# VH-VL binders against Cytochrome c-type protein SHP (shp), part 31

Target 1, 112 residues: Cytochrome c-type protein SHP (shp), of Cereibacter sphaeroides (p81238)
Amino acid sequence: GDTSPAQLIAGYEAAAGAPADAERGRALFLSTQTGGKPDTPSCTTCHGADVTRAGQTRTGKEIAPLAPSATPDRFTDSARVEKWLGRNCNSVIGRDCTPGEKADLLAWLAAQ
Below, E stands for the ipSAE of ESMFold2; O stands for the ipSAE of OpenDDE; V2 stands for 0.75 times the mean of E and O plus 0.25 times the DockQ between their complexes.

## First folded at step 15 (VH-VL; framework fv_rolinsatamab)

Design n5 (from m2 with heavy chain Y106P; at its last look DockQ between E and O 0.80; V2 from the best seeds 0.00; counts 0 for: pae E 2.6 > 2)
Fold by OpenDDE, look of step 15:
Structure n5 (fold): chain C 112 residues (1-112), chain A 120 residues (1-120), chain B 107 residues (1-107)
Amino acid sequence: as target 1 above (112 residues)
Amino acid sequence: EVQLVQSGAEVKKPGSSVKVSCKASGYTFTSYYMHWVRQAPGQGLEWIGEINPKSGRTYYNQKFKDRATLTVDKSTSTAYMELSSLRSEDTAVYYCARGAYSSSWPFDYWGQGTLVTVSS
Amino acid sequence: DIQMTQSPSSVSASVGDRVTITCKASQGISSYVAWYQQKPGKSPKLLIYDASRLQSGVPSRFSDSGSGTDFTLTISSLQPEDFATYFCQQYYRYPLTFGGGTKVEIK
């Protein structure tokens, strides 16, 4: 890929104007939201709470683990990361994620 | 019912420090960020900083980084804001405000405010 | 820092009037804008967030529109209890910043 988790986080931190908070990212990931699609109230809906394990889409399609420790090529393609964060944040939260939210999410995921 | 109750008004001399308290109730204290915002008389709102009560993580407005200290006492669900080296320009109403959601913004509940007057 | 330029600084209106307040961000902030109402001697009250989400308990006469740099708060029919000062806020980037405020006064 064209990037790394650390590079992505650094970029999002720069855009956010603040260091990432992995704990805040964890909270967001595990939270139940009401602003997005009814069938995707949480990131855990598809990815599960344990991101080192495979998840599945609402149609039953398997998703590789989000954690780089389990899926080494995760978060190594900047365009792909932006695409999926855009899609999933809107699906779960009902809006795009801020740079800070992206930083926080990736910081937590990268530590898993 | 969510409530944030702040300590009373303060009158301070230049160069001194002030510590304002904010007691939270009606929700899980450690599950929401606490922010501090001030408002000088007749002026707008100015963000001072934030704290995660669970982890103690703080982040400050660069303007206040060297003078402001945010802390919490989890046992009493109380947040504190200390501002040192006070000057007349620090005269303002200081608010604690709860971050509304997992992202820590916006601010859905506010304390009643604490007037801090700095004068010689 | 992201500056939020709010206008007008004050507006005189009557009950039943449509009131419009504008905030302009110094850079693109998507929809990460909140609006607050503040009455004299009171703390700010959250009205709208994410530029379109009405906070629980807030009357439907309050609405927000905009994305990117230009945002507008609208009170469709001003009520007596709406005379107050209104502030916009951005939370796209730290430090969090507010507009200068708009005082809605009785004409």
Scores: ipSAE 0.861, ipTM 0.943, lowest interface PAE 0.4, mean pLDDT 96
Fold by ESMFold2, look of step 15:
Structure n5 (fold): chain C 112 residues (1-112), chain A 120 residues (1-120), chain B 107 residues (1-107)
Amino acid sequence: as target 1 above (112 residues)
Amino acid sequence: EVQLVQSGAEVKKPGSSVKVSCKASGYTFTSYYMHWVRQAPGQGLEWIGEINPKSGRTYYNQKFKDRATLTVDKSTSTAYMELSSLRSEDTAVYYCARGAYSSSWPFDYWGQGTLVTVSS
Amino acid sequence: DIQMTQSPSSVSASVGDRVTITCKASQGISSYVAWYQQKPGKSPKLLIYDASRLQSGVPSRFSDSGSGTDFTLTISSLQPEDFATYFCQQYYRYPLTFGGGTKVEIK
């Protein structure tokens, strides 16, 4: 890992120009969106609402838990995090997430 | 139906403070950020700041950081904006505006506005 | 701070005209622009956000385009109720900022 959760969050906060709000990140993660792919209306479609548990792809393949409490190396590789954000924001929302949305999401997820 | 109802117009003298209220109804108050925006007569819009009504987190436009205070009362679903050390250039209509919790920035519902006039 | 520069400041148009309004951001903001309509004495009303998503109840004659720094709002066939002032807003980066407005007036 080339980074830590704290460093990654700080970088997104700097890009956004404001501190993260983890509660806003939680709300975004749990939200239902209509702008992305029809079969992924929410981040929870694949990851579930309990991020300490394994998720699954639309074809049923297991995804390791997002929570660092269950998967300790979460959010320690900047390339993997950007890939996850890109995939999930575009699939769910239909666009890239703003720096503020990224900061918020990671602030919440990293504390799980 | 989502509604944001603001307190009435105010006339203030320079150096004083004003506190504008914004009562929300028709949605879960703590699920959406509240923003404050002002508009001087015949002018554009200026963002003052935001508050997360669940946590009380605030963030301000630096222009207002030392004079603006945003608060909420969750029990009455009411947001407040206080602006101190008023000057004549603070004469404006002040709006509360609801942002989507997940993005918080497109303002999908606005209060009716509160005219604050600052004059000697 | 990201400055949003709108042009023109006003446009005089007739019912049925196609009207375009532009906003230019002082730095790249991807596609994070919202558009608002404001009638005299009224609050702003959200029209478009999230890369051309129409707000509920907004007629399809409103559309936008652009990415990076240059954005447009288009009214494909102007109706009597569309005479108003229009504002863009960026939400890429704090502080949130608005364009100066474009007044669409009857010719």
Scores: ipSAE 0.481, ipTM 0.850, lowest interface PAE 2.6, mean pLDDT 89
ESMFold2 (binder alone), look of step 15: mean pLDDT 90; pTM 0.930

Design n6 (from m2 with heavy chain A100S; at its last look DockQ between E and O 0.81; V2 from the best seeds 0.77)
Fold by OpenDDE, look of step 15:
Structure n6 (fold): chain C 112 residues (1-112), chain A 120 residues (1-120), chain B 107 residues (1-107)
Amino acid sequence: as target 1 above (112 residues)
Amino acid sequence: EVQLVQSGAEVKKPGSSVKVSCKASGYTFTSYYMHWVRQAPGQGLEWIGEINPKSGRTYYNQKFKDRATLTVDKSTSTAYMELSSLRSEDTAVYYCARGSYSSSWYFDYWGQGTLVTVSS
Amino acid sequence: DIQMTQSPSSVSASVGDRVTITCKASQGISSYVAWYQQKPGKSPKLLIYDASRLQSGVPSRFSDSGSGTDFTLTISSLQPEDFATYFCQQYYRYPLTFGGGTKVEIK
């Protein structure tokens, strides 16, 4: 890939103007939202609460674990990460994630 | 009902410190960030900083980083904002404001405000 | 820091009027704007967030539009209780910043 979790987080922190908060990222990941699609109320809907384990789409397709500890190439492609966050934030939250939210999410995920 | 009740008005001399309290009720104190915002007389709003009541993590507006200290007492669901080395320009109404835990960016509930007057 | 330039600083209007308040960000902030109402001697009250979502209990006559740098708060039909000062706020980037405010006064 063209990047790393640390590099991505640093970039999002720079854009956010604040350091990432992994705890806030965790809270966002685990939260139930009402602003997105009805069938995707949470990140955990597809990925589960344990991101070291495989998840599945709403159609039953398996998703590799989000945690870099389980999927080493996670968050190593900047374009792919942006695409993923763009899609999933809109599906769950109903809008794009802020740079801060992206930083927080990745900070938590990268620590898993 | 969510309520944020702040301490009373303060009159301070330049160079002194002030500590304003904000008691939260009607919700789980540790499930929301607490922010502080001030408003000088006839002026706009200025963000001071935020605190995660659960972890104690803070982040400040660079303008106040060296003078403002945010703390919480979880046992009483109370947030505190201390501002040191007060100047006349610090005269303002200081507000505590609740922010989302997952996305602490906007403020859905505010305290009634605390007027801090700094004068010699 | 991101500056939020709000205009006009004041506007005189009558009950039933359509009122428009604008806020311009110094850089692109997507839709991460909130709007507040403040009455004299009172704390701000959240009206809209994410540039389209009404806070619970807020009348539907309040609406927000815009994306990127230009945002607009609209009161479709001004009511007596709407005379107040309104503020925009961005939360795209720290530090969080507010517009200078718009006072909606009785004509």
Scores: ipSAE 0.875, ipTM 0.948, lowest interface PAE 0.4, mean pLDDT 96
Fold by ESMFold2, look of step 15:
Structure n6 (fold): chain C 112 residues (1-112), chain A 120 residues (1-120), chain B 107 residues (1-107)
Amino acid sequence: as target 1 above (112 residues)
Amino acid sequence: EVQLVQSGAEVKKPGSSVKVSCKASGYTFTSYYMHWVRQAPGQGLEWIGEINPKSGRTYYNQKFKDRATLTVDKSTSTAYMELSSLRSEDTAVYYCARGSYSSSWYFDYWGQGTLVTVSS
Amino acid sequence: DIQMTQSPSSVSASVGDRVTITCKASQGISSYVAWYQQKPGKSPKLLIYDASRLQSGVPSRFSDSGSGTDFTLTISSLQPEDFATYFCQQYYRYPLTFGGGTKVEIK
């Protein structure tokens, strides 16, 4: 990859104008939302609440764990991270995530 | 029913400090960011800063960073804003405001406001 | 800091009128704008959040539009309870900033 988790987080923090809050990122990841697609009310719908465990797509295909502790190459490709954020934020929340939301989510996920 | 109840009006002299309280009820206090916003008489709104009641993390509008201090008391579900080195231009109504759980950056419930008057 | 410039500063209108309030951001903020209503002597009340979602209990005569730098709040048919001051707020970037307000007054 072209980046590291620390570099991605720093970039989103700079865009947001403040340091990330990983606890806020955890809360967002675990939250149930009504603004997105009905069949994806939470990030946990596909990824589960324990990000060290494999998830699954809506069609049943396995998704490697999000946590770098279980999948060490997570968050090392900036284009893939932006695509993941775009798909998940729009599917779950019904909009793109703000820079602050992106910073918070990555700060939490990268520490898992 | 969510309620944010603030302490009463204060009259202060220039150079002193004020501490405004905001007691929360009707929700899980530690699950929602608390913000402080002020409004000078007849004027618009100005964001002072935020606190995560769970961790105590704060972030301030740089304009206030050296003078404002946000704290919480989790045992009483109460947030506090202290502003030091008061000037006459700090005369304003000070609001606590709760960030939404779905987004911490806009405010779904507000306290009734606390008028702080700074005059000699 | 992102400046939010509201116009007009005030508008005089009659019950039943369509009222439009504009906010302009000093840089692109995508669609990250919230709108508030404040009646005299009261605290602000959230009207619109998260890309045009109405807060619970807000009448459907309130709507917004815009992206990038230019945003509008529209009241399609003004009612007596709508005479108030309205504020926009951006939440794209810290510090969080508000427009200067638009007072909607009876004509």
Scores: ipSAE 0.642, ipTM 0.891, lowest interface PAE 1.6, mean pLDDT 91
ESMFold2 (binder alone), look of step 15: mean pLDDT 91; pTM 0.938

Design x1 (from m2 with heavy chain R57S W105S, light chain Y32S Y94S; at its last look DockQ between E and O 0.05; V2 from the best seeds 0.00; counts 0 for: repeat SSSS H102, pae E 10.7 > 2, off the site)
Fold by ESMFold2, look of step 15:
Structure x1 (fold): chain C 112 residues (1-112), chain A 120 residues (1-120), chain B 107 residues (1-107)
Amino acid sequence: as target 1 above (112 residues)
Amino acid sequence: EVQLVQSGAEVKKPGSSVKVSCKASGYTFTSYYMHWVRQAPGQGLEWIGEINPKSGSTYYNQKFKDRATLTVDKSTSTAYMELSSLRSEDTAVYYCARGAYSSSSYFDYWGQGTLVTVSS
Amino acid sequence: DIQMTQSPSSVSASVGDRVTITCKASQGISSSVAWYQQKPGKSPKLLIYDASRLQSGVPSRFSDSGSGTDFTLTISSLQPEDFATYFCQQYYRSPLTFGGGTKVEIK
């Protein structure tokens, strides 16, 4: 697409005013949340804890692995990433992710 | 610049209620949880609860669950904390604070505080 | 609930002194600790988050060390503006809880 993981992360870092932290991204991804939809309490509900493996929606549809090592075109289309973040942050957390959260999540996921 | 501006001090009688407002500006209100924390005179800090400003859903410290009510008005970017059945130990400064990350978060911006005094 | 036990409750120090403040969690909380400074009559101000990261604009004389249950805030060379009360906070699990505070006062 129109971008790279590194370019997306840099844009979110600039908006956050702070560098990304992949360990914070991992912690957020693995955490349980109370603010979103009851049937998606964590990113791992659909994606599993091992992001190199396929996930599934709550209705049973397969989701390709999030890790670029398994799905090479991950995080290369800025519009698709923003749409994915918007949908998933609202489902799990119940709000838009902050620029810092976006940077942290991508820093961790892109390294997988 | 992020600002959280709270309503003025209140003097209340035991058994009554108080509602404190917190007007947010300088950021996207619906992207950050709002938390409420209180501090009794000369004492430490006590977390009351949090609200997701996008959905209005809440989570409370169990100590306050039956007496505290957190709400938001998205159209004015304003959060509210109501505490009912007031008693003398509720005398404190009440702060709104923005969660910097997620619901389990540290607080990067705080309101100026609202003193609530409960006296006979 | 996770209790945060902060010590000492107060410390008297001179400008230029090294000051250390300890916070102990009642169970493991990884690095999910923040530290706040509070001046009399003012709101708390974030100093450190994630047990090591300085908030923007905070002087480098402030640092944190620790992981798991034991955390230490250090002011390497105390300045006149550092006389304040300091609080730790855990955000590993709700309810979010704070240490009891440490008042740093001039000798």
Scores: ipSAE 0.008, ipTM 0.622, lowest interface PAE 10.7, mean pLDDT 87
Fold by OpenDDE, look of step 15:
Structure x1 (fold): chain C 112 residues (1-112), chain A 120 residues (1-120), chain B 107 residues (1-107)
Amino acid sequence: as target 1 above (112 residues)
Amino acid sequence: EVQLVQSGAEVKKPGSSVKVSCKASGYTFTSYYMHWVRQAPGQGLEWIGEINPKSGSTYYNQKFKDRATLTVDKSTSTAYMELSSLRSEDTAVYYCARGAYSSSSYFDYWGQGTLVTVSS
Amino acid sequence: DIQMTQSPSSVSASVGDRVTITCKASQGISSSVAWYQQKPGKSPKLLIYDASRLQSGVPSRFSDSGSGTDFTLTISSLQPEDFATYFCQQYYRSPLTFGGGTKVEIK
């Protein structure tokens, strides 16, 4: 990949003008949202609460674990991360994630 | 081979409803979202909504949320789109299309289209 | 909603010509863009997805470039069967939206 979790987080922190907070990231990841699609009310809807385990799409397709500890190449492609954060934030939250939210999410996920 | 076969052309009066069917084959019906897109004569494409055939969960374009109803019959691998309170502006070719991703997708396979004509 | 502004609306070209079609999104959409070909009386056909991935069976003369807001479909050497209307589509955010289309006509 062209990047690393640390580099991504640093970039998002810089954009946000604030340090990442893994606890905020965890809270967001586990939260139930009403602003996005009814079929995807939470990040956990597909990825589960334990991100070291495989997830599943709403149609039953397996998703590799989000945790870098389980999927080492996670968050190593900047374009891929932006694409999926964009899509998933919109599906779950109903809008783009802010740089701060991206930083928080990755800070938590990278620690798993 | 993936195929989506839609029902035949419809002619409707304003205020009436139309229900278009889309029979899927060549793949696991419940493993892909089904979308509906329409195209008015000489116009572009307009997304109507999506349905998860496995769960029945739907998500609509706000423009159609009050008039469009998407359903599926898993036993026959058939998707349906019903549009009520028809207006002349609803005259279009209606397509079912398979979503390649679970949601917010591009469409890798399309039905042949169903012309719905709304006129007095 | 995300608007996809497609240009040109039409283009006249000859066999062998290089044809470029542009699609501009009203906001950043990463690489969530697909391109379709549609012939009269037929349904759209997927050509490219994720802004750079060629759908199986699609000739290599079709390619896409771009990121963020600006995307370009290129037909390197137009063939007789390529005369059709082309559409871009974003799937970054719902509602899914399409460009207005570009009709590639015989010069």
Scores: ipSAE 0.523, ipTM 0.888, lowest interface PAE 1.3, mean pLDDT 95
ESMFold2 (binder alone), look of step 15: mean pLDDT 91; pTM 0.938

## First folded at step 16 (VH-VL; framework fv_rolinsatamab)

Design p1 (from n1 with heavy chain S102T; at its last look DockQ between E and O 0.87; V2 from the best seeds 0.80)
Fold by ESMFold2, look of step 16:
Structure p1 (fold): chain C 112 residues (1-112), chain A 120 residues (1-120), chain B 107 residues (1-107)
Amino acid sequence: as target 1 above (112 residues)
Amino acid sequence: EVQLVQSGAEVKKPGSSVKVSCKASGYTFTSYYMHWVRQAPGQGLEWIGEINPKSGRTYYNQKFKDRATLTVDKSTSTAYMELSSLRSEDTAVYYCARGAYTSSWYFDYWGQGTLVTVSS
Amino acid sequence: DIQMTQSPSSVSASVGDRVTITCKASQGIKSYVAWYQQKPGKSPKLLIYDASRLESGVPSRFSDSGSGTDFTLTISSLQPEDFATYFCQQYYRYPLTFGGGTKVEIK
């Protein structure tokens, strides 16, 4: 890694123009959306509602827990985080996430 | 049916304050951000600020930060906007507007508006 | 702050006309624009949000396009109920800002 969770969150907050709301990030992560792919209606489809536990791809392959408490190197590589956000936001919501959505999501996830 | 019902029109003197209420019904009040937006006569829309009714988190347009205060009363599902140190240029229709589900930055339901007139 | 410059300020049109309204952002905002319709004496109504999704009950004659700084709302065949003022709004960053409005009037 080129970064830390705190640095990533601060960068997204600066881009958004406001401090993150971690509760809004949690709500977005757990939400059911209709704008993306029909088989990924929520971030929880692959990651589960408990981000301290392993998730699964649509084909059953394990995904390491998203929470830093279980996977300490989460959110320390800015390119990987942007890739994850791009894939998940587009699959679930049907668009890229705004800077505010990114700040909110990371503020919540990084605290897990 | 989602409804946002605002308090009635007010006439105020310069230097005073106004508090506009917005009673929400037909949805879970704490699950949606509430915003306040104003529209001066014959003009466009200006965002004042937002509040997360669940946590009380607020964020304001810097133009209003020193004069605007947003609050909620969860027990009555009511949002409030108070604007102090009123001037004639604050004459406008003030709207409460509900942020969309989990994408709280655009507004899917609006109150009917409250005309606030500031004159000597 | 991101300024949203909307043009024209008004347009006179007839039923059946194609109407185009332009909104320009003072900096790149990707595609994070919403559009509202406001009829006289009424509050604004959301028309379009996210990646050009129409709000429920909005006719398909309404569409938008654009990315970056230049955005367009199009009414493909103007109907009598479409005479109103239209606003764009960016939601890329705070503070949330609106265009100045475009009145669509009967010719």
Scores: ipSAE 0.670, ipTM 0.891, lowest interface PAE 1.6, mean pLDDT 91
Fold by OpenDDE, look of step 16:
Structure p1 (fold): chain C 112 residues (1-112), chain A 120 residues (1-120), chain B 107 residues (1-107)
Amino acid sequence: as target 1 above (112 residues)
Amino acid sequence: EVQLVQSGAEVKKPGSSVKVSCKASGYTFTSYYMHWVRQAPGQGLEWIGEINPKSGRTYYNQKFKDRATLTVDKSTSTAYMELSSLRSEDTAVYYCARGAYTSSWYFDYWGQGTLVTVSS
Amino acid sequence: DIQMTQSPSSVSASVGDRVTITCKASQGIKSYVAWYQQKPGKSPKLLIYDASRLESGVPSRFSDSGSGTDFTLTISSLQPEDFATYFCQQYYRYPLTFGGGTKVEIK
């Protein structure tokens, strides 16, 4: 890929104007939201609470584990990550994620 | 019911320090960021900083980073804001405010405010 | 820092009037704006967030619109309890910043 988790996080932190908080990212990932699509109330809906394991889309398609420890090439393609965050934040939260939310999410996920 | 109850009004001399408390109840204290915002008389709102009560992580408005200290006591679900080297311009109502669940960057519950008056 | 320029600073209105308050950000902030109501001697109260989501318990006469740099809070039909000061706030970037406020007072 063209990037790394650390580089992505740094970029999002710069945009947010503050350091990432992995704990806040964890909380967001595990949270139940009401602002997005009814059938995707949480990131865990598809990815599961254990991101070292495979997930599944609402259509039954398998998703590789989000954790870099299980999927080493995760978060190494900047365009792919942006597309992924764009789609999923809208599905779960009902809007794009802020730079800070992106930083927090990736900070947590990258540590898994 | 979520409640944030702050300590009483303070009158301070320039150069001194003030420590305002904010006792939280009605929710899991460590699950939400606590923010501090002040409002000078007849003026707008100014964000001071935030703290993650669970980890103790803080982040400050650059304007206050050298004078403000945010802390929490998890055992009593109380947040504290200390401001040192007080000057007359620090006269304001100081609020603790809970960061909302989703992003913790807007505030769904507020303390009643603590007036801090700095005068010679 | 992102500046939130709020206008007008004050507006005189009557019960039943449509009231519009504007907030302009110094840079693009998507829809990451919250609106608050504050009455004299009281703490701010959250009304709207994400520039479209009404906080629980807030009357439907409150609404907002906008994305990017221009945001508008609208009270479709002003009620007696709505006379207060209103503030916008951005949370796109640290530090979090507020507008200067708009006092809605009785005409």
Scores: ipSAE 0.893, ipTM 0.952, lowest interface PAE 0.4, mean pLDDT 96
ESMFold2 (binder alone), look of step 16: mean pLDDT 91; pTM 0.937

